VHH binders against q9y6x5. Designs and how they scored, part 84

Target 1, 379 residues: q9y6x5
Amino acid sequence: LPPKLLLVSFDGFRADYLKNYEFPHLQNFIKEGVLVEHVKNVFITKTFPNHYSIVTGLYEESHGIVANSMYDAVTKKHFSDSNDKDPFWWNEAVPIWVTNQLQENRSSAAAMWPGTDVPIHDTISSYFMNYNSSVSFEERLNNITMWLNNSNPPVTFATLYWEEPDASGHKYGPEDKENMSRVLKKIDDLIGDLVQRLKMLGLWENLNVIITSDHGMTQCSQDRLINLDSCIDHSYYTLIDLSPVAAILPKINRTEVYNKLKNCSPHMNVYLKEDIPNRFYYQHNDRIQPIILVADEGWTIVLNESSQKLGDHGYDNSLPSMHPFLAAHGPAFHKGYKHSTINIVDIYPMMCHILGLKPHPNNGTFGHTKCLLVDQWCI
Key: E = the ipSAE of ESMFold2; O = the ipSAE of OpenDDE; V2 = 0.75 times the mean of E and O plus 0.25 times the DockQ between their complexes.

## First folded at step 3 (VHH)

Design j7 (framework vhh_8dlx_2; at its last look DockQ between E and O 0.54; V2 from the best seeds 0.00; counts 0 for: pae E 6.5 > 2)
Fold by OpenDDE, look of step 5:
Structure j7 (fold): chain B 379 residues (1-379), chain A 125 residues (1-125)
Amino acid sequence: as target 1 above (379 residues)
Amino acid sequence: EVQLVESGGGVVQPGRSLRLSCAASGFTFDDYAMHWVRQAPGKGLEWIGNIYHSGSTFYNPSLKSLVTISRDDSTNTLYLQMNSLRAEDTAIYYCARSKIYYKYGDWQTSYFDPWGKGTLVTVSS
């Protein structure tokens, strides 16, 4: 039988939640598989970019999904959560489900993973669900497992996405122990449901399963706000993305806009596009705007509009609070092995290896994940 | 039955302030975004602003300095505070409800349902 892989994302699952809360189901999953304690994600640490990095192995500047909100100056198109269906935004890379789908006797399935309801390179997953937040995890899981079990050609790669604990992290803040405990318990229960479902269907022993996330969550406060209106008139620029990384499109001279913003707050770094730090790998794409503002951890960039978020993400990808985890189980993975850290782009070549796919050029390093795999030598 | 009833409209002089109310029944604000929309005579609908279940507010940039949206959960009432009214602010003011849903890190709103019947505000000297 061809190898099968299910990739599961719990949005906004900060890595250190595993240390601070109890996850009996996830711990059992880990016990029988592997854990990467910290995954260094890509900058900016947002949902669309990082999910696409997982499935492409590319930095954001390379795959072209550089934020949750984007603007292309040439076509004058906008990308946002409400407008994410245009293949234009996704076609700068080839996600793994497309690669898999194009193979003989293989098909892909997706339950609301970002980009999976869009034809990319004129290919769409054989099985997919249009995004609908009202659809329960159970229903998503049922569809995915049905496809994995009964499809012809067989589904060999599947994705499953869930919005928690991100939504709750925003609402409560990650430091709200009472509410987050409740939320994280539900997540663990969902993992339990996943495992139970796979066992019930006889998939557990043969299916490779990766459980991961795209980013973490940091605590925000009304006491840590950066008001751009105090520094520059709104008529001087167009805001493409706001917080914690603002994308600024100047309406006047770029230098003038920069000069008005550069000293706006001691808790915000202001970069011209060409001066963005190399370590972010966030420069070489036309969709990155001329000026980028990066707030310090826990600070929120605001306009005169008030933000009610108590948690947020999108900050420097070197911050531990922004880091997700990765756990995996299946015939491709060791049992009871823990690894300290990998880069999020490393997941792609690993998945390609597991599925026997030739990877597209990517920024991942297969060597970083060798110790997770039973068929690889690990020193 | 879900119902929205606007009140507080009337004739006011330029420069004055006015507060409109929208009484909601049959549902609570916790699961919805509430909106204010107006329609001036002979013109199309203009979105004024909204308030989310979280309490976050968003405004039409053209009206931001002149309006404030708030709600009272205890009375299930939505408010629109308008200041420094002008003749061009003459319109029927509607409150509307929209469903909310979370998508990839942000709350989104669906179509408006239901609408109130509106309250007329006339600004004249």
Scores: ipSAE 0.590, ipTM 0.881, lowest interface PAE 0.6, mean pLDDT 95
Fold by ESMFold2-Fast, scan of step 3:
Structure j7 (fold): chain B 379 residues (1-379), chain A 125 residues (1-125)
Amino acid sequence: as target 1 above (379 residues)
Amino acid sequence: EVQLVESGGGVVQPGRSLRLSCAASGFTFDDYAMHWVRQAPGKGLEWIGNIYHSGSTFYNPSLKSLVTISRDDSTNTLYLQMNSLRAEDTAIYYCARSKIYYKYGDWQTSYFDPWGKGTLVTVSS
């Protein structure tokens, strides 16, 4: 039978939550599988970019989903939640479900992973759910397991996305131990439900399961605001994205806009596109704006208003607070193995190997994940 | 049944201030972002601003120095304070709710549903 893989994302699951809270179900999963303690995500550390990096193995400048809000200077198109279904935005890369369907003539299934409800290179996930936050984890899981058991050609790659702990991380902040404890306990219970459902259906022993996330979360405060309106009048620029990475499209001379911004706040770095640090791999794409503002960890960029976000992400990808983890279980994975760090782009070539797919050119390094796999020689 | 009822409109002289109210009923008020939108005679809809359940406000940049939006969750009431009124502010003012929901890494708002019937503000000398 062909290998099968279920990729599960809990949005905004900061790696160090594993050390500060109890996860009995997740720990049982890890005990018989593998744990990568830190995953170094791509910049910017936001949901759409990092979810697409997981399934393409590419930096944001290469796959084209460079933010949750974008403007393409060549075509003059705008990307937002009202037009995120336009294939134009997703067509700069080939995600693994497309490769799975085309190389091996197998099916893919998706419960709301970003991009799975979009026809990318004229190929949409064989089975998918349109995004709806009101749909329970249980209903998403029921659909995924139904498709894994009842599809022809067989579903060999399935994805499941869940909004927590990100939604609560934004609302309460990661330092709110009482509220975060409740949220994280509920997530652990959902992981327990996932494992029990797969065991009940006879899937558990032969299915590879990866549990991961796209980014972490850091504490914000009303005392840590950068008011962009105090730096520059809105008539000088078009704002493409705001916080914590602001994307600025000048309406006047770029140098004049840059000079108004460059010394406005000690808690914000201002970059001309060509001066963006090479380590970010965030420069070579028409959707990256001429001026980028990067707020320091825990600082929020605002437009003459208060912010009630108590937690946020999008910050520098070198920050441990921005890092998720990866846990995995199944016939492809060792049991009881812990690994320190991989890059988020390394997940794609590992998944291709597990599924027997030829990866498209990518920024990941298969060697970084080989110690997780039973069929590989570790050094 | 969900209802939004605007009040406080009328004829006002240029340079005066006016406060509009919107009374909400039939739903959990603090679950929703609330919006003010206006329509001048023969013109399209113009968004004024919104206020989230947290109290955070976002304004139309052309209006930010002239208006203040606030809410009182204990009385389920939304307010729009307008200062230095001009003839151009003559419009029907609507309040609208949007459900705060989570979508892919942030809290989002749905399209406006429902709209109130509106309250007319006429600014004339």
Scores: ipSAE 0.067, ipTM 0.396, lowest interface PAE 3.9, mean pLDDT 89
Fold by ESMFold2, look of step 8:
Structure j7 (fold): chain B 379 residues (1-379), chain A 125 residues (1-125)
Amino acid sequence: as target 1 above (379 residues)
Amino acid sequence: EVQLVESGGGVVQPGRSLRLSCAASGFTFDDYAMHWVRQAPGKGLEWIGNIYHSGSTFYNPSLKSLVTISRDDSTNTLYLQMNSLRAEDTAIYYCARSKIYYKYGDWQTSYFDPWGKGTLVTVSS
């Protein structure tokens, strides 16, 4: 029968947590499957953009979710983490759950993956949960497993999202070993519950499961602030997004705004849109503003105020602190194989292969993931 | 039972500073966002600002330069520091709590439940 895939994200799970903390349940999952030790994510290393890159295989400039806060000059529309439901923002790409839902004799299910409660291309999964962070992992898991086991047409692709360790990483910072150890132990227990539930329902041997994340986390400090109000008056620009990648829409001559900002801090790079480094793949979309400011790792851009955040992400995607991991188990995957690195955009064509779906045009390279798969020759 | 008790109100001369306190009990203080709201005579409620469990603060833009909100999680106490008080700052000042929801990389708040009884601040020569 058709292969099935469950895609799981634990938000903000930094790759090196695997070596710096104990994960007995996750390590058992890896032992019976595959591990990719580092996933190079997309710039900017924020939640909405990277979750959409996983499911579209596209760089942010190509799928149009370029930040957690965006502005479209033509329509005058605003997007934010509290205002994310307009399909306008999501419709520049086709996520894998839409492609899967539109197949004959298949359906998709979703437990709160970013965008799954939005009707993208007038399509929403047959089974989904509206986002609500108060819903426990157990309830999300129970819904997903019920749908995988009992639906007609069958659910062949399902997503599951959990907010930790991102929420705690922001609160404590990744260097707080005592608090992060407690948080990460709880996450490992949830992974144990996931595996046990799948075994009890008879799904474990025939369901492909990917456990991954969107980004990592870096330590912040009140001693590492960049105060924009010290460099430029608010009247010269509209602030679309602030930190650690600020998006600046000039109200006056763009060169004048750039010149006021370029020497603001040695711990911040200031780019005109056309000068954004090519390696970011972050230039060719109207939602990317004319000037962006990119803080150095662990630095926070503020207006004339203090920050209370102890951990953050969104920085340069070359930073190891921004990289998640990927683990997978199931009939499509080898047992006991470890791989060094892939690009986060490579996950999409691999998932399409597993599900027998024709991928849309994307930035991923199937060859980068071939060694994970039992049906492929590795090289 | 959940309780919020404001204190530190009274009569103060224009140009002076005042610090209000809100003592919280009956819930896990660190799990909630805390707010200050005021009501001047003959006016509706005016939101002053809030502070999240992370310590992040947000202010009514019209009041941002005049007030500072802080919290002490070890004593379950919320504070409002007000500087350079004016007659128009005469109001009943309330603290309130709200549940915090995490959504895709940021924290959000729900409606206020409960409110305190309020403390009167009168700015008068």
Scores: ipSAE 0.023, ipTM 0.422, lowest interface PAE 6.5, mean pLDDT 90
OpenDDE, second read of step 4: ipSAE 0.583; ipTM 0.884
ESMFold2, look of step 5: ipSAE 0.017; ipTM 0.393
ESMFold2 (binder alone), look of step 5: mean pLDDT 79; pTM 0.798
ESMFold2 (binder alone), look of step 8: mean pLDDT 78; pTM 0.796
OpenDDE, look of step 8: ipSAE 0.578; ipTM 0.885

Design j8 (framework vhh_8dlx_2)
Fold by ESMFold2-Fast, scan of step 3:
Structure j8 (fold): chain B 379 residues (1-379), chain A 125 residues (1-125)
Amino acid sequence: as target 1 above (379 residues)
Amino acid sequence: EVQLVESGGGVVQPGRSLRLSCAASGFTFDDYAMHWVRQAPGKGLEWIGNIYHSGSTFYNPSLKSLVTISRDDSTNTLYLQMNSLRAEDTAIYYCATEKVTYRWGDYSITYFDYWGKGTLVTVSS
């Protein structure tokens, strides 16, 4: 029988939440599986870029989803969370569900994931739900388990996406222990529901399940704002993305715009595209704008206004506050094994190995995940 | 349908205080941050300040010492307290909404999607 994999994402699940809150259901999952304590995500530490990196194994400059808001100067197309359905934006990489359907003559299923409701290289997930935040976790779980159990050709790769704890992290901030405790307890209960449903349907023993996230969360404040309007007039540039990484498209000479911005705030770095630090792997793509502003952790870039965000992400990927975790259970994984750190791009080649797929060229290193897998020897 | 109804305007003497109210209906008031904006005769719109559901306030720096914004979520009412009124405070005062939305980890803020009809304040000796 072909191996099966369910990839679950709880958006914005900061790694250190595991140390500061109780997760009885997740701990039971980990006890008979594996835990990676920190996953180093890609820069920019945002939802669309990191979710696409998980399923392609590529840095953002390589897969082309370089932000949650993008502009292409040649075609004059705009990308956003409300305008994400044009295949143009997704076609610089081949996500795992496409490879799964084309190499193995198997099906893929998506109870949501960025890109699964878009035809990429003329291939859309065999079963999918159009993104809708109002759809309950229970309904997503019902669909994904139905597809895993009742499809022909068989569903061998499936995804399940949930908006929490990201939405509450933004609303309350990660330092709000009372509200975050309630949200995280609810997530743990949902993990319990997931495991119980898989056991009840006879899927649990033969299904590989990965629970992970795209990024963490850091505390913001009205006392930590960078007012861009204090430094440059709107007539000088077009704003493509704002905070905490601003993407600036100059309407005048690039050097003049850079000179107006370079000393704007001690809490923001200003980069010409060619000067973006190599460690970010955020330079070699036309969708990356000529000038990039990077706010320091916990600082919000604004246009002469306040911000309601008490938590945010998108910051430097070296920050532990931006890191998610990875937990996994199933026939491919060791039991009771704890690993310190992997890169988020390492998840893709590991998943390809579990499914028996030939990975497309990618930035991940299979050696980093070997110790998680029963069919591999590790040092 | 969303409705915002400002009240409490009128003719006031210089140096006096005045409190404006904005009654909200047709939406879940405590899901929104609320703004006060004014327009003096022959001038553009001037932002006064806002208040979040948490009670946190943010003000136009030029007006901060002269105004206080508050809200009562139990009555769906927004307030603007103005002190030491001057002739230049003569304006139509509007309340307006700010909505935080969430989609795909993109936490966005929509400003001024709903406005009231305004209430006129005339500061005259």
Scores: ipSAE 0.170, ipTM 0.541, lowest interface PAE 2.8, mean pLDDT 91
Fold by OpenDDE, second read of step 4:
Structure j8 (fold): chain B 379 residues (1-379), chain A 125 residues (1-125)
Amino acid sequence: as target 1 above (379 residues)
Amino acid sequence: EVQLVESGGGVVQPGRSLRLSCAASGFTFDDYAMHWVRQAPGKGLEWIGNIYHSGSTFYNPSLKSLVTISRDDSTNTLYLQMNSLRAEDTAIYYCATEKVTYRWGDYSITYFDYWGKGTLVTVSS
């Protein structure tokens, strides 16, 4: 039988939640599998970009999903969470579910993973759910497990996405111990449900399962606000993305816009596109706007007409508060092994290896995950 | 039915203080962020600040030193205290409830589910 892999994402699960809260079900999952304590994600640390990096192994500049909100100046197209169905945005890369279907006589399944309800390179997941936040985890899980168990050709790769604890992190802030403890307990219970269902269906021993996340969460405050309207008139630019990384499209001379913004706040770095630090791998794409503003950790960029949240993400990807974790279980993985850190782009070549797929060119390093796998040598 | 009713507006002299009230009915503040916004003549909406269910407050940086938002849960009333009023503070002041829509790992732009009718504040000598 071909190997099977289920990739699960709990959005906004900060890595250090594992140290600060109790997760009985997740800990049992880890005990019988592997844990990567910190995953360095890609800049910017947002949902669409990082989820697509997981399944492509590419930096954002390479796969073309450079933010949750994008603008293409040539086609005049816009991308947003409410407008993400145009293959134009996704076709700069080949996600693993497409590779899985094209390289092998196999099927892929998806429950609301970003990009899975769009035909990419004229290929859409054999089984998928349109995104709907109102659909319960149980329903998503039931569909995924049904497809994994009963499909022909067999589903060998599946994705499952859940919005928590990200939504609650935004709402309460990650430092709200009372509310976040409640939220994280629910997440652990969902993991328990996942494991139980897999066991009930006889999938547990043969299915490889990865539980991970796209980014963390940092605490925001009223004392850490940057108001752009105090620095520049809104008529001089178009805002493509706001906080904590603002994407600025000038309506006047770029230099003039830059000069008005460069000293706006000591807690915000202003970059011309060509001056964006190389370590971000966030320069070589036309969808990156001419000016980027990057707020310091915990600072929020606002406008006069906008509000801020108690928690946010999207900051520098070197910040620990932005890092998720990765846990895995199944025949491909060791039992009881913990690893300190990997890059989020490293997940893709690992998944390809597990599935027996030839990876497309990617930025991941397979060597970084060798210690997690039973068939590899750990140096 | 959810209703928001602002009160406390009027004509005030520069340098004076004013406290606005927003009486809410049909819902409790437990799960909502309450906002104050204003609209000056000929200008767009300006966000003043909000108070979350947790009691945490956030303010427009431009107005932070001049405003304080509070609430009384027993009367389900939201307050905006304004100090050292200036001519440029002349506006219609609204209270609003925030509905946060989560999509793909982010909250969309702030949506206000319900608005009051507003109360006019005129700062004039």
Scores: ipSAE 0.024, ipTM 0.460, lowest interface PAE 4.2, mean pLDDT 92

Design j9 (framework vhh_8dlx_2)
Fold by ESMFold2-Fast, scan of step 3:
Structure j9 (fold): chain B 379 residues (1-379), chain A 124 residues (1-124)
Amino acid sequence: as target 1 above (379 residues)
Amino acid sequence: EVQLVESGGGVVQPGRSLRLSCAASGFTFDDYAMHWVRQAPGKGLEWIGNIYHSGSTFYNPSLKSLVTISRDDSTNTLYLQMNSLRAEDTAIYYCARQETYYWRGDYTTPFDLWGKGTLVTVSS
């Protein structure tokens, strides 16, 4: 019987929430499974880039989804809508559901994971839901479990995406313990519903389930703003992305724009593209703009306005506040094992191994995840 | 029914103070961040400042020493206090409600409700 895997993402689930709040259902899941306490995500620590890195095993400069808002200098195309379905933006990589469908003649199913409603290399997820934030977690779960049980060829890879706790993290900020405790309790209840549904349908014992996230969240403040309008006139550049990583396309000489920005604030770093730190792996793509500005943790870049974001992400991927976690349960995984850290790009080759797929070239290292798996020697 | 109505504008002499009010109706006022924005004749919109549902305020740095924003959630009223008025403060003053929209990890905060504006003329 072919192995099956369900990959679940709770957007913006900061790793240290697990230590500061109670998760009885998630803790029961982990007790009989594995926990990776920190997942080091890719830079920029944003939703679209990191979700695509999970399913491709590639840095953003390699898979081409370099931000939630993008401009391609070669083709002059803009990625201006968060739901842009032009395959052009997604075709620089091969996500795992495409590999699953093409190598093994198996089906894939998706409840709103970024990219699953786009034909990538002429292949779209066999079963999918178009993105709609109004669709409940229960409806997404009902569709995924129906497809896992009632498909031919069999669904062997399924994904499920949920917007919380990211939406509430932005609205309240992660330091609002009262509101965040309510939000996180609801997420834990959804995890309980997920496990119970899989048990009722006879799926639980033979299904591998990964629960993870794309990034964390940090506290922002109206007192920590960087106003670009105080440093440079709008006529000198086109703004491709704003905060906390600003993508600047100069309309005049690049050096003149750089010189106007470089000393604008002590709370952001200004980089010419070739000077972006190598550790970010954020340089070798035409969608990365000639100048980027990187705000310090908790600082927001604005254009002569306030920000209503009390929490945000996108910051330096070395920051623990930007890190999600990974928990997993199923026949492929050890029981009761805790691991400290993996890279987010390591998830892809691990998932390929579980499914028996040959991974495309990627930036992950299978050795980093082998201690999680029952069929591997640890150490 | 859902509306914002500014009041308190008019002709004022240079150097004087003026308080504008914005009356909110038809929605739960204390759930929203509120803003003041102005438009001088023949010019674009200039953001003045805001007040969050928590009562925290932020101001345009160019105007911070000259203005104070406050709110009274019991009367659904937003206020803008302006001191040391100058000829360049002549503008239509708008209050605006900020809505929060979330789309797949993208968080936007558009102004979804505006008042009709109140004219302030600073003239000798």
Scores: ipSAE 0.025, ipTM 0.401, lowest interface PAE 5.1, mean pLDDT 90

